# Ledger of designs, part 270: VH-VL binders against b7kms5

Target 1, 80 residues: b7kms5
Amino acid sequence: DTFETVRNTIRIESEVDESLRQLCHEERITKETWLEAAYLYLCEKPEELAQVIQLAQERLSQRKAIADYKRAKTMQERFL
Below, E stands for the ipSAE of ESMFold2; O stands for the ipSAE of OpenDDE; V2 stands for 0.75 times the mean of E and O plus 0.25 times the DockQ between their complexes.

## First folded at step 16 (VH-VL)

Design rt_5 (framework fv_pozelimab; at its last look DockQ between E and O 0.33; V2 from the best seeds 0.00; counts 0 for: pae E 2.3 > 2)
Fold by OpenDDE, look of step 16:
Parts: structure tokens; sequence; C-alpha cells
Structure rt_5 (fold): chain C 80 residues (1-80), chain A 125 residues (1-125), chain B 107 residues (1-107)
């Protein structure tokens, strides 16, 4: 069998990344294979997938809010 | 694969309101700041303002009293309205995506990486 | 508003020449400066961001330098496709402001 990979650069919240890295270390797996396995598992679990999507949407909203706040705060500080 | 396209009337009478729409494809308007920039014929570039999907907006003080930028997430568009136009508002109007790069610090960098082709709006009686 | 003074307003050069354009800010803007290229009838194109970072797909003959108030765009060896007008842009504070532009013409 042939196996091809796609290179990605992802940004993960620092506390989540640390926790995930620890888990991967203990289980002798990688973050990449964890993500692949988690996705494949969820593809067979529609209810759980919906829950993960909801959580992901909430986290994205939080990231967007933080980004907007940072811009506003930084520009305000530069104005003063 | 991100594309921006300006649309609206190319001719506006003095004292009327200039209205333009930027249609975004290949990207969601909910993910970025979006900006309008104009360029009078043979002249330089002027930043008009920007908007975030949440409604946060900033305007050039020179145009703040007349300019209104809005976003329509359902249509993946954002728009510009400029009221009480004069001949001085004759320009090519560009819409652009504001990319905000967070380098892991409290600081950030901004640049306009994708632009529409621009649309000429002439103010004439 | 922060004023961006670009120099020269225009210059004539030949293919292969080294070209340098300068932009000066009326106050410190750290590295919050971009360089854009515009050809007639076209929208501006991003070349450099964060004063010295080359945008993806832009030839390495373009280089940005500077911080604070004084910035430069350098084309190490001018190519035929480089004849255009160049603009600097500060985004340190609102309103964002452009330099008046530098037209690079063929000698």
Amino acid sequence: as target 1 above (80 residues)
Amino acid sequence: QVQLQESGPGLVKPSETLSLTCTVSGDSVSDYYWTWIRQPPGKGLEWIGEIYYSGSSNYNPSLKSRATISVDTSKNQFSLKLSSVTAADTAVYYCARDYTLDEGSEDFTIYFDYWGQGTLVTVSS
Amino acid sequence: AIQMTQSPSSLSASVGDRVTITCRASQGIRNDLGWYQQKPGKAPKLLIYAASSLQSGVPSRFAGRGSGTDFTLTISSLQPEDFATYYCLQHFNYPFTFGQGTKVEIK
C-alpha cells in the first residue's frame, strides 16, 4: 500500500498542546496520528462528531473575539 | 484561491450616496478584517476604513462622517456607503482582505494580501 | 495621522540596475510597514510586510529594510516586469496611511 502525507502548520492553544503532548508521549503516539485517529473515530460516531464540531465552533469564536480585542487594545495603547 | 470583486454603479451624482459591494469567494468574511481603499485618477492610495464580522469598524477621520462599512455574512459580502459625494470622491475603489499575523506575542502585523480588481466610480452631474 | 514621506517621487532606471526607494514616517512605527507594487490599471500587490518579510511568491530581488522611522525597498537587479509604481504603507496606528508613491520608469 502507498501512503502519502500533506504537510500542515497548525496552531494549538498552549495548555491544550501541552496536555496533548503529554498524552501522546505516554501512549507512544504522535499528535498527527492522534488527530487522524480521532477524526476517523468520530466519522463513525455522528452524535459525538456533532458535539466535537460544536465545541470547535465555540473555540473558534473565542479565538476571533480574542484577536479582535488584542487589535483594539494594541491600537488604543498606541494612540495614547 | 481567495478572490474579491467590487460591484456597484460607476456613475454617481453629486450629493448622492456612493454604494459598493465586495463579494468574497474562497474565504469566509467571518475570519478576517476587511478594508476599503480608494485611488483618485493619477493619484495615490487612501485608506477608507475596515470592518470585522462582529461589527468592529474603524474609519479614516477624513471620511468618518460620510463613510459606512457593513458586512453580510449570509452573502459573504461587505459593503461601502459614502454619502454626500463630490467630484473629490471620484476614484477607483478597492476592497481588500486584512491579514493579521499573530506571532505569539501581544504584538501583531497587518497587511493587505488579497485585493479586488478595483471599480471606477465617477462623481458627475 | 502619521505622515509617510516617500522618495524619490519618480526615478528612471535600466534593466539590471539596483534601485532603492525610501519611506520616512513622521513618528516611530516600529516594523509595521508594508511595500506594495502597482502597475497601470491593476490593483496594488503586496511585496513586503513587517518591514522586511518577503511575501510568498515575490522574487528575492526585492528586499525591505528598516525600523522606527526610516525604511527602504531595494530591487537588487531591476527586471522588465518591475517598472511600476511602489507604495509604502504604515499600519502602526489609525488611520493607515500610504506614501505618495514612487514611479520606476525605464531609462
Scores: ipSAE 0.486, ipTM 0.845, lowest interface PAE 1.1, mean pLDDT 94
Fold by ESMFold2, look of step 16:
Structure rt_5 (fold): chain C 80 residues (1-80), chain A 125 residues (1-125), chain B 107 residues (1-107)
Amino acid sequence: as target 1 above (80 residues)
Amino acid sequence: QVQLQESGPGLVKPSETLSLTCTVSGDSVSDYYWTWIRQPPGKGLEWIGEIYYSGSSNYNPSLKSRATISVDTSKNQFSLKLSSVTAADTAVYYCARDYTLDEGSEDFTIYFDYWGQGTLVTVSS
Amino acid sequence: AIQMTQSPSSLSASVGDRVTITCRASQGIRNDLGWYQQKPGKAPKLLIYAASSLQSGVPSRFAGRGSGTDFTLTISSLQPEDFATYYCLQHFNYPFTFGQGTKVEIK
């Protein structure tokens, strides 16, 4: 009834993904159930949710900088 | 709430220089690539070129000898100058944010997600 | 420069129809293609990036497919607000180039 799922693709940095995969294996859960549980848990904890959002924003900024660097390098090589 | 707004003269005489400025609000001009695109009335879109805040720029070869894009970080603006214009340069000129999305490994994608409203520049004597 | 050829140049369809627009690149561009919608008197609006990824806020009736040289934009159930001109854009290599556009008219 309320358990319809949506299929999505996400991109996680390799070392974070490796650590998360190890955790999920050890605890005998899946990445998707971990993500669902983490979000549902934080919904009841506004201060902790805000800390997670802060870290996510920092990570987003870092990944954007890496993306711009990759673009500059790759497009220079293709243009040559 | 990112907004882009083109400004500049709507009428330019042949052989003179077309000069446009895009004012950026809600973002820092130093955080992204920025692009100029034009569209002659009733026709398709043409990419003019792009700039990264560090001054690195790339131009459509069809316009490279005449086009210059620059950044003014103090005013949070970027601009286009197109020299030696003719009637063929009559178009609506758009500025846009030129976003780079990380795709992992060595991959990335590009898209233009915020656009100005466009400004018509007419080249006529 | 990589030429992007759209077909058809224009089409007319009824509300509820499935509409397919094609874009062909003159060389392989991987998935480095976006789709943009432009309504009369307005700036283009991003619909699809990376050939098949739906931009935030764009209705799910829009779908992009393809890689390499052949790409499609499909509107699964055409709505009155989908009257517009659609452009593909490649960003695989400089200069970035648009297709010539496809005008979709609602009967």
Scores: ipSAE 0.400, ipTM 0.820, lowest interface PAE 2.3, mean pLDDT 90
ESMFold2 (binder alone), look of step 16: mean pLDDT 91; pTM 0.933

Design rt_6 (framework fv_pozelimab; at its last look DockQ between E and O 0.80; V2 from the best seeds 0.63)
Fold by ESMFold2, look of step 16:
Structure rt_6 (fold): chain C 80 residues (1-80), chain A 125 residues (1-125), chain B 107 residues (1-107)
Amino acid sequence: as target 1 above (80 residues)
Amino acid sequence: QVQLQESGPGLVKPSETLSLTCTVSGDSVDSSYWTWIRQPPGKGLEWIGEIYYSGSSNYNPSLKSRATISVDTSKNQFSLKLSSVTAADTAVYYCARDYTLDEGSEDFTIYFDYWGQGTLVTVSS
Amino acid sequence: AIQMTQSPSSLSASVGDRVTITCRASQGIRNDLGWYQQKPGKAPKLLIYAASDLQSGVPSRFAGRGSGTDFTLTISSLQPEDFATYYCLQHFNYPFTFGQGTKVEIK
């Protein structure tokens, strides 16, 4: 009754996801509750939040480059 | 926020070249694919082609002989030229961001998440 | 080119109805299918990507399903703002192709 949820799709690199899955298993929490707790905690920590944002921007740039590479490779191989 | 805006002449004479420019703000034109799509009045959508900022481009075969898409990184713009136009080329022309999402392994998905408002180009004498 | 066939071409429904639009590809396209909503005089808006994933800010009453050749867009409880034309788009192979559209009218 207190926690209404929204369904969202996220995509996490497999090694990061495996590590996060292991952490959540050992701590008896879910990825969803970990994500919520991490965000709520960082909202009160402006300097730490800024560091996380900087890292996220770097990872985003790298993932875009990988995605564009995969696209170019695959689309050149396909039939019309 | 990413925004796209088409610009160019709204009237083009038959047999001439249609030229349109899309100005991108809130994102860099050199970090994605970009696409042109058109829609004749009251009709459906037709994909014209795409460009990756490094110059790699792909076109609808129906338009490949007449269409050229280019990018100008210094102005953060990409453009469409369509030569030898006829009345059949009358349409609303849209530019869009052509985003590639990493799905892991060797997978990806594509979506057009930001669109310009569209510009009507009429081909008539 | 991969032909995308939508049905119905148009429909009328009441607010609160469940509406289903189908899209069929002339060959297998995996889940490389998006759904776009277009209101009169406006650019298309992305609703669904990868056949079933909701774009950010899209209401959860929209749901996409399918893979291969057969796909559906469902609006679980039609709202007045859902009056629009809906297009599917395949991006499995060049040229990228849209369905012909489905016009949804309310009331």
Scores: ipSAE 0.550, ipTM 0.860, lowest interface PAE 1.1, mean pLDDT 91
Fold by OpenDDE, look of step 16:
Structure rt_6 (fold): chain C 80 residues (1-80), chain A 125 residues (1-125), chain B 107 residues (1-107)
Amino acid sequence: as target 1 above (80 residues)
Amino acid sequence: QVQLQESGPGLVKPSETLSLTCTVSGDSVDSSYWTWIRQPPGKGLEWIGEIYYSGSSNYNPSLKSRATISVDTSKNQFSLKLSSVTAADTAVYYCARDYTLDEGSEDFTIYFDYWGQGTLVTVSS
Amino acid sequence: AIQMTQSPSSLSASVGDRVTITCRASQGIRNDLGWYQQKPGKAPKLLIYAASDLQSGVPSRFAGRGSGTDFTLTISSLQPEDFATYYCLQHFNYPFTFGQGTKVEIK
């Protein structure tokens, strides 16, 4: 079998990334294949998928708040 | 599936005020910065300014005295007013989502990932 | 304001060619540099952000490099749909400023 891949920059929170990398190492898989497998699994589990989406939205909201704060502070310092 | 759409008169007389509105769908205007950019015919791009949901705005110094950007959260829109227009203000005007991405630590990045199709505004008597 | 000097202003190339566009900032902007593609009658499209990060959905033949003051956009193998005008944008400080653009034309 053949397949095509798409390269994307992924930024993961450091503690989560470290934990995930450790898991992948122990299970002899890659972070990429884990993400693929997790997504495909969740596609067949609508309730679990909804829970993951909700959690992802919460994490995104937190990241946005932090990013906006960083932006405002940094840009103010640079502009003044 | 975020979409932006500019609307407003395509013709404005000299000395009058240019008024445009950007209608946003697929995202709330309180989730990002929102930007206006213009492009005179056959020329490059110029950043006009931006607004945050809180009302905080930043403008290009070249236009600060004439430009006003506002946001209407109830309509999920943001607008541009440019006063005392001249022929030099003839341009295609774009609205765009200005996204801030957290890169960790003290780092962040900014990019315009969604744009309106643009609307031509001609200043002519 | 930070000035972005883009070069060349225009270039002619053939399908399959390697194309390189450069952008120089008048002062250090770290990696706060984006690249945009614009086709006639269309809005600019984001290609690269943070100097080297490829926007989702953008072909891998596009690559951004550089930091500080000197930046490069490379198209490894030019495709028919790549003929367009390209702009760099700094967002290190207000006002955000674009390069003057590079028009990539068919030879």
Scores: ipSAE 0.607, ipTM 0.886, lowest interface PAE 0.8, mean pLDDT 94
ESMFold2 (binder alone), look of step 16: mean pLDDT 90; pTM 0.922

Design rt_7 (framework fv_pozelimab; at its last look DockQ between E and O 0.77; V2 from the best seeds 0.58)
Fold by OpenDDE, look of step 16:
Structure rt_7 (fold): chain C 80 residues (1-80), chain A 125 residues (1-125), chain B 107 residues (1-107)
Amino acid sequence: as target 1 above (80 residues)
Amino acid sequence: QVQLQESGPGLVKPSETLSLTCTVSGDSISDYYWTWIRQPPGKGLEWIGEIYYSGSSNYNPSLKSRATISVDTSKNQFSLKLSSVTAADTAVYYCARDYTLDEGSEDFTIYFDYWGQGTLVTVSS
Amino acid sequence: AIQMTQSPSSLSASVGDRVTITCRASQGIRNDLGWYQQKPGKAPKLLIYAASDLQSGVPSRFAGRGSGTDFTLTISSLQPEDFATYYCLQHFNYPFTFGQGTKVEIK
């Protein structure tokens, strides 16, 4: 069997990435296949999926706050 | 499903004020910068300005004296006013969502990921 | 303001062709460059952000490269739906500025 893949840049928080990398190494899998498997698993688990989505939203809010702060500070410095 | 929709008159007389509103659905106006961009017929794209929900705004110097962008959080809308219009202001006007992406360390990037369909505003007597 | 110069202004190509569009900034903008695709009567569509990062849902035949002042957008194998006008955008400093556009037409 063959399948097509899509290549995208994924940026992961450094501590999470390191932990995930270690897990993948121990289990002889890749971060990509981990992500695929996790998503497929959660698709069959609506309550768990909702919990993951909530957590993801919280993490996104944190990233957004950091990004906005960087933007305001840096762009002000560049513009002045 | 984030959607943006421009609304306002398609015809404005010279010297009058162009007024447009962008209605946002599927996302909160409070979470992003919001941008106006225009495109004269058969021409390229020009960034007009942006606004954050807090009221902080930035404008293209070429239009700063005439352009005013405002935000209405209660309606989940933001608007553009362009005063003293001339034929040169005839264009398709787009509203767009600005996304600021954290790239780690000191880096970040900005892109317009959602756009309205655009609305043509013609300046004519 | 930072000037963005695209080349060429237009080009003719056939389906399956490799197409390369260049964008040059008047000063260093690091990787703060985006590529957008626009079809007639439609709003621009984001293809690439941060010079080389492919937006979700964009076909892998699109690729962005470059940093500093020189940037390229490459379509490895042109498809029928790729005939459009392409714009680069710098967001390194205000005001944000677009290139003049590159129209990719059918040969």
Scores: ipSAE 0.502, ipTM 0.882, lowest interface PAE 0.8, mean pLDDT 94
Fold by ESMFold2, look of step 16:
Structure rt_7 (fold): chain C 80 residues (1-80), chain A 125 residues (1-125), chain B 107 residues (1-107)
Amino acid sequence: as target 1 above (80 residues)
Amino acid sequence: QVQLQESGPGLVKPSETLSLTCTVSGDSISDYYWTWIRQPPGKGLEWIGEIYYSGSSNYNPSLKSRATISVDTSKNQFSLKLSSVTAADTAVYYCARDYTLDEGSEDFTIYFDYWGQGTLVTVSS
Amino acid sequence: AIQMTQSPSSLSASVGDRVTITCRASQGIRNDLGWYQQKPGKAPKLLIYAASDLQSGVPSRFAGRGSGTDFTLTISSLQPEDFATYYCLQHFNYPFTFGQGTKVEIK
């Protein structure tokens, strides 16, 4: 009778998170139910899913580049 | 899926150079930091050093005079050479992916999320 | 170099016990600390990053706390698969350093 769930930590850009939080609040749902519903909906729509994946890849590349830049800069400063 | 595998000789003579290669599959070596860690039998873990895919490296000062880490992006590999080895260098050697997570503002987090299985290198005459 | 001191060096516990492991840094390291689990003959496995953030796939019975110099890893109800050696790692500054390890054994 109980759905088996997995607890995860995710990190979402602050402006996207704020917008998503506002949507979930207004619709009286949770982030996790929104994420599950969005994924299940897109699974039946190959072309729309592909567009979402493309955007996700672009965002991932940008976030990795930013993280590595910050690491290199911070560690140089701490080395001194 | 990301996989790392160490390869190299399991036995090295004293005063010679230990040479290991880590082969990365399932992801590009070009986008990350990569690290070598060792563990003498029955002992704790020691960070040897790291390399960014573009070639910038950092080493544990205890090993800096003897250790060299290199990247070969065309083979999707990175390597460790440790010169002038002694019995004290006998250890299991691990390679690992050194992930940098963006925390916003000027913050970031580091973690080692994928590890090779480890390879024992014994230094003995 | 920043020294990381773990306590205890080993402990004996039963399935179901609450276990707490301490890691102390020789200087402030903010929350730049990870916890790793290692079973004999295997590579370490990431459990906790940023002092308190649970890696995906790690059971919620594991919890990390602390900031600055004093950190803890707690296992709220020890399971058979949790008998292992646990290491903390600081990545605040070079060289990155591990604690000496804490071996959790069957009582």
Scores: ipSAE 0.527, ipTM 0.853, lowest interface PAE 1.3, mean pLDDT 91
ESMFold2 (binder alone), look of step 16: mean pLDDT 91; pTM 0.932

Design rt_8 (framework fv_pozelimab; at its last look DockQ between E and O 0.89; V2 from the best seeds 0.63)
Fold by ESMFold2, look of step 16:
Structure rt_8 (fold): chain C 80 residues (1-80), chain A 125 residues (1-125), chain B 107 residues (1-107)
Amino acid sequence: as target 1 above (80 residues)
Amino acid sequence: QVQLQESGPGLVKPSETLSLTCTVSGDSVSSYYWTWIRQPPGKGLEWIGEIYYSGSSYYNPSLKSRATISVDTSKNQFSLKLSSVTAADTAVYYCARDYTLDEGSEDFTIYFDYWGQGTLVTVSS
Amino acid sequence: AIQMTQSPSSLSASVGDRVTITCRASQGIRNDLGWYQQKPGKAPKLLIYAASDLQSGVPSRFAGRGSGTDFTLTISSLQPEDFATYYCLQHFNYPFTFGQGTKVEIK
């Protein structure tokens, strides 16, 4: 039978996206199949999954800091 | 995963101070903006104000500086105090997480993704 | 403060209907608008952020569009669980303000 899919918006840093796009082109796959495969592969690799999660947490922290900085700057300008 | 729960007295006398606490689990209060919103019975939603961990806080001018929001990092909580209450302050009070999403370049967006269940506070003698 | 005007204030619809709710801002707010659903006795739930982005776990029958001052929320095929009150919220500038709400009732 066929698995249902969902449509999602994902925000990826532009340099990472460019690199991923090039990889997918060279390997003749799509971003969504790469994401699915990467996750399914890591599910069976606890140590590797933990390393990926740690990196994701670091990147999330950086992205939150950037977002909060932009918000504070913009809202100061608007609120005044 | 992230959960918010309001607590505090359900009945407050006129002219006294309404005091509510929101307990956060599944994340740190020092990572986000934290918001109080209220809804009088049968009416719409009103944003009260919010605070970032570092102490930056913003309030609805309609509350005449009666509102104070604070954070207690040791208990992973944030609180609302609303002074000099009247019957008009009778409402369901919600706490919520205000998430700031990076959209690249100079852009960001905001959403309230986690809410407490709400607690009714009645102001009556 | 930025005034948010929702229309209609209430509507009656049947399961399967297409429902459209509008939200108009008193000044330009870019796409700094969210849509929230509230069922009786429950807290509001985020549906749409950034005017058009669907929150995770929200069914794809919900769609948002618009920018500037005029925004819409559409439910393409109304389900029994969609009978609720819907609010828009602007976060372009303080104080953040909600629309007055749109109650979607079963006909």
Scores: ipSAE 0.489, ipTM 0.850, lowest interface PAE 1.5, mean pLDDT 90
Fold by OpenDDE, look of step 16:
Structure rt_8 (fold): chain C 80 residues (1-80), chain A 125 residues (1-125), chain B 107 residues (1-107)
Amino acid sequence: as target 1 above (80 residues)
Amino acid sequence: QVQLQESGPGLVKPSETLSLTCTVSGDSVSSYYWTWIRQPPGKGLEWIGEIYYSGSSYYNPSLKSRATISVDTSKNQFSLKLSSVTAADTAVYYCARDYTLDEGSEDFTIYFDYWGQGTLVTVSS
Amino acid sequence: AIQMTQSPSSLSASVGDRVTITCRASQGIRNDLGWYQQKPGKAPKLLIYAASDLQSGVPSRFAGRGSGTDFTLTISSLQPEDFATYYCLQHFNYPFTFGQGTKVEIK
């Protein structure tokens, strides 16, 4: 069996990335296959999926706040 | 799914004010920067300006004296006003979501990931 | 304002061809460069952000490279749906500025 893949840049928070990397190493899997498997598992678990989505939204909100702050500060400095 | 839709008159007389509104659905205007971009017929793209829901805005210096962008969070809209228009302001006007992506450390990137379909505004007497 | 110069302004190519478009900035813009595709009567579509990151849903035949002042967009094997005009955009500083565009036409 064969399948096609799509390449994307994934930016993960450093502490989470390190922890995930360690887990993947111990279990002899990759972050990519972990992500695929986790998603497929959650697709069959609507309540757990909802919880993960909520957590993801919270993390996104935090990232967005940081990004917006960086932008405002940096662009102001560059424009002035 | 995020969608943007421009609305406003397609014809404006010289010296009058061009007014357009972008209606956003599928996401809140309170979470992003929002931008206006225009394209004269058969020509390239020109960035007009951007606004954050808090009111912070930047404009292209070429249009700053005439352009005003505003946000209405209650309607989930943002608008463009361009005063004292001339034939040179004839263009397709696009609204777009201006996304800021954290790249870690001190870095970030910006891109326009969602666009309206554009609306033609012709300046003619 | 930072000037973005694209080359060429237009090119003719055939399906299957490798196409390369260049964008040069008048000053260093790090990786703050995006590539957009526009078809007639349609809004621009984001292809590449941060100079080399492929937007989700964009075919892998598109690739962006470069940093500083010189950037390239490459289509490894041109497909029928790729005939369009392409624009680079710098967002390093205000005002954000586009290249003049590169029209990719069918030979």
Scores: ipSAE 0.605, ipTM 0.886, lowest interface PAE 0.8, mean pLDDT 94
ESMFold2 (binder alone), look of step 16: mean pLDDT 90; pTM 0.933

Design rt_9 (framework fv_pozelimab; at its last look DockQ between E and O 0.87; V2 from the best seeds 0.62)
Fold by OpenDDE, look of step 16:
Structure rt_9 (fold): chain C 80 residues (1-80), chain A 125 residues (1-125), chain B 107 residues (1-107)
Amino acid sequence: as target 1 above (80 residues)
Amino acid sequence: QVQLQESGPGLVKPSETLSLTCTVSGDSVSSNYWTWIRQPPGKGLEWIGEIYYSGSSNYNPSLKSRATISVDTSKNQFSLKLSSVTAADTAVYYCARDYTLDEGSEDFTIYFDYWGQGTLVTVSS
Amino acid sequence: AIQMTQSPSSLSASVGDRVTITCRASQGIRNDLGWYQQKPGKAPKLLIYAASDLQSGVPSRFAGRGSGTDFTLTISSLQPEDFATYYCLQHFNYPFTFGQGTKVEIK
């Protein structure tokens, strides 16, 4: 079998990234294949998928709030 | 899928006020920044200004005295008013989502990932 | 305001060619630089953000490089759909400013 891949920039929260990297190392897998496998698994688990989506939305909201604060603060400092 | 659509008069008389509205779907205007950009025919792009849902706005100094951007969360829209227009204000006007991405630590990045199709506004008597 | 000097203003190229567009900022802007593609009658499309990060869905033949004051957009192998005008944008400080654009035309 053959497959194509798409390269994406992925930014992961540092503690999560470290934990995930450690897991991948121990299990002799890659972060990329773990993400693929996790997604495919969840596609067959609608209730679990919904829970993950909710958690992801919450984390996104937190990131946005932090990002917007950083932006406002940084741009104010640069502009003033 | 996020979509933006500009609306408003395509013709404005000199000295009058240009008024445009951007209707957003697939995302709430209560998130992110929202920006207006214009492009005179055959010319480059000019950033007009931006607004945050809280009402905080920033403008290009070249237009600050004439430009007003507002947000209507109830309609999921944001608008642009440009007063005392002249022929120099003839342009295609774009609205866009101004996304802030957290990069961790003190870092963040900004990009305009979703745009309206643009609307031509001609200033003519 | 920070001035963005884009070069060249226009270039002619053939399908398969390697194309490089440069953008220079009048002062340091770190990696706060984006690249946009615009086709006639269409809105600009985001290609690169943060100087080198490829927007989702953008072909890998596009690449952004640089930091500080000097930036480049490279198309490794020009495709028919790549003939367009390209703009750099700095968002390091207000007001945000675009380069004057580079029109990539068919030779």
Scores: ipSAE 0.543, ipTM 0.872, lowest interface PAE 0.8, mean pLDDT 94
Fold by ESMFold2, look of step 16:
Structure rt_9 (fold): chain C 80 residues (1-80), chain A 125 residues (1-125), chain B 107 residues (1-107)
Amino acid sequence: as target 1 above (80 residues)
Amino acid sequence: QVQLQESGPGLVKPSETLSLTCTVSGDSVSSNYWTWIRQPPGKGLEWIGEIYYSGSSNYNPSLKSRATISVDTSKNQFSLKLSSVTAADTAVYYCARDYTLDEGSEDFTIYFDYWGQGTLVTVSS
Amino acid sequence: AIQMTQSPSSLSASVGDRVTITCRASQGIRNDLGWYQQKPGKAPKLLIYAASDLQSGVPSRFAGRGSGTDFTLTISSLQPEDFATYYCLQHFNYPFTFGQGTKVEIK
C-alpha cells in the first residue's frame, strides 16, 4: 500500500520537544515516524494505551490551566 | 462531544431583564472561559462578554454594564442577564466555549470552537 | 475598541473561483485573529485561529494569512457549500470585536 499523509500542526511543550528531537536524532528517525510507531504500538496494547491516555488527560488539564493563566495575566495588562 | 444549548424566554418586555442560560454537556464549566455573543436580525456579531468559572468576568463596554454573566458549577451552566432592555436588544443570542490554547513562549491564542444553536430573543410590548 | 474592517462587504463568485476576503485592524493585533463561517440560520463555525492555523476538520482550500493589521482569508477553489458570511474576530484586547462580515454568494 502507499503512505498517504496529511499536514498537521501540533504544539508540544518545549522541554518534551527538545528531548524528543534529541531521541529522534540519536535513533536516526523522524518525529513523525516516532509518533506513528508509538501510536501503532499502543493500539495493540489496551492497558498501556489506557495509561498513556490518562497521562495525556493530566497534561491536557495542566496545559489548559497554564494557557488560562497566561491569558488572564496578559489581558489584564493590555486592558489596563 | 461538547454541546452547548441556550434556553430562556423568547419574548421580553422593554425595560425588563433578559435572562438566558447555557447548559454545557461533554465538558465542565470549570475548565474554560465561556462567552455570550449576539446577532441582531440581519446584522453582524457582537461580543457581549465572558466569564472564567471562578467568577472573573469581562464585558463589552458598549452594553453600559447592563450585562451580568454568572456560572453555576453544580448545574454545569452559565447565564446571561441583560437589564433594561429595549428593542435594540432584539437578537439571536449564542453561548460559546471560549478556548485558550497554549502557544508556549508566554503566548496563547483564543478561539470559540463550540457554539450553541442560538436563541432568538425579541424585545417587544 | 479595536475596529475590524472587512472588505468586500459582499461578493458573488462561481464554483471553482479563488476568493479573497480581507480584514484590517485599527491597530496592531499581532496574530490574534480568527475567521468564522456562518451559514444562514446557523451558528458561526471556526475556520482559522491564530491568523493562519486551520481548525481540525476544515477543508484545506481555506487558508489564512497576515499579522499586525492586515489579514486575508482565501478560498482556493470555491465550493457550493461555501455560500456563507465570513467574520474575522480579534482577541488581542477587550472588547473582543468582529468585523462586519463578508457575504459570499454563489451562482
Scores: ipSAE 0.542, ipTM 0.858, lowest interface PAE 1.2, mean pLDDT 91
ESMFold2 (binder alone), look of step 16: mean pLDDT 90; pTM 0.926

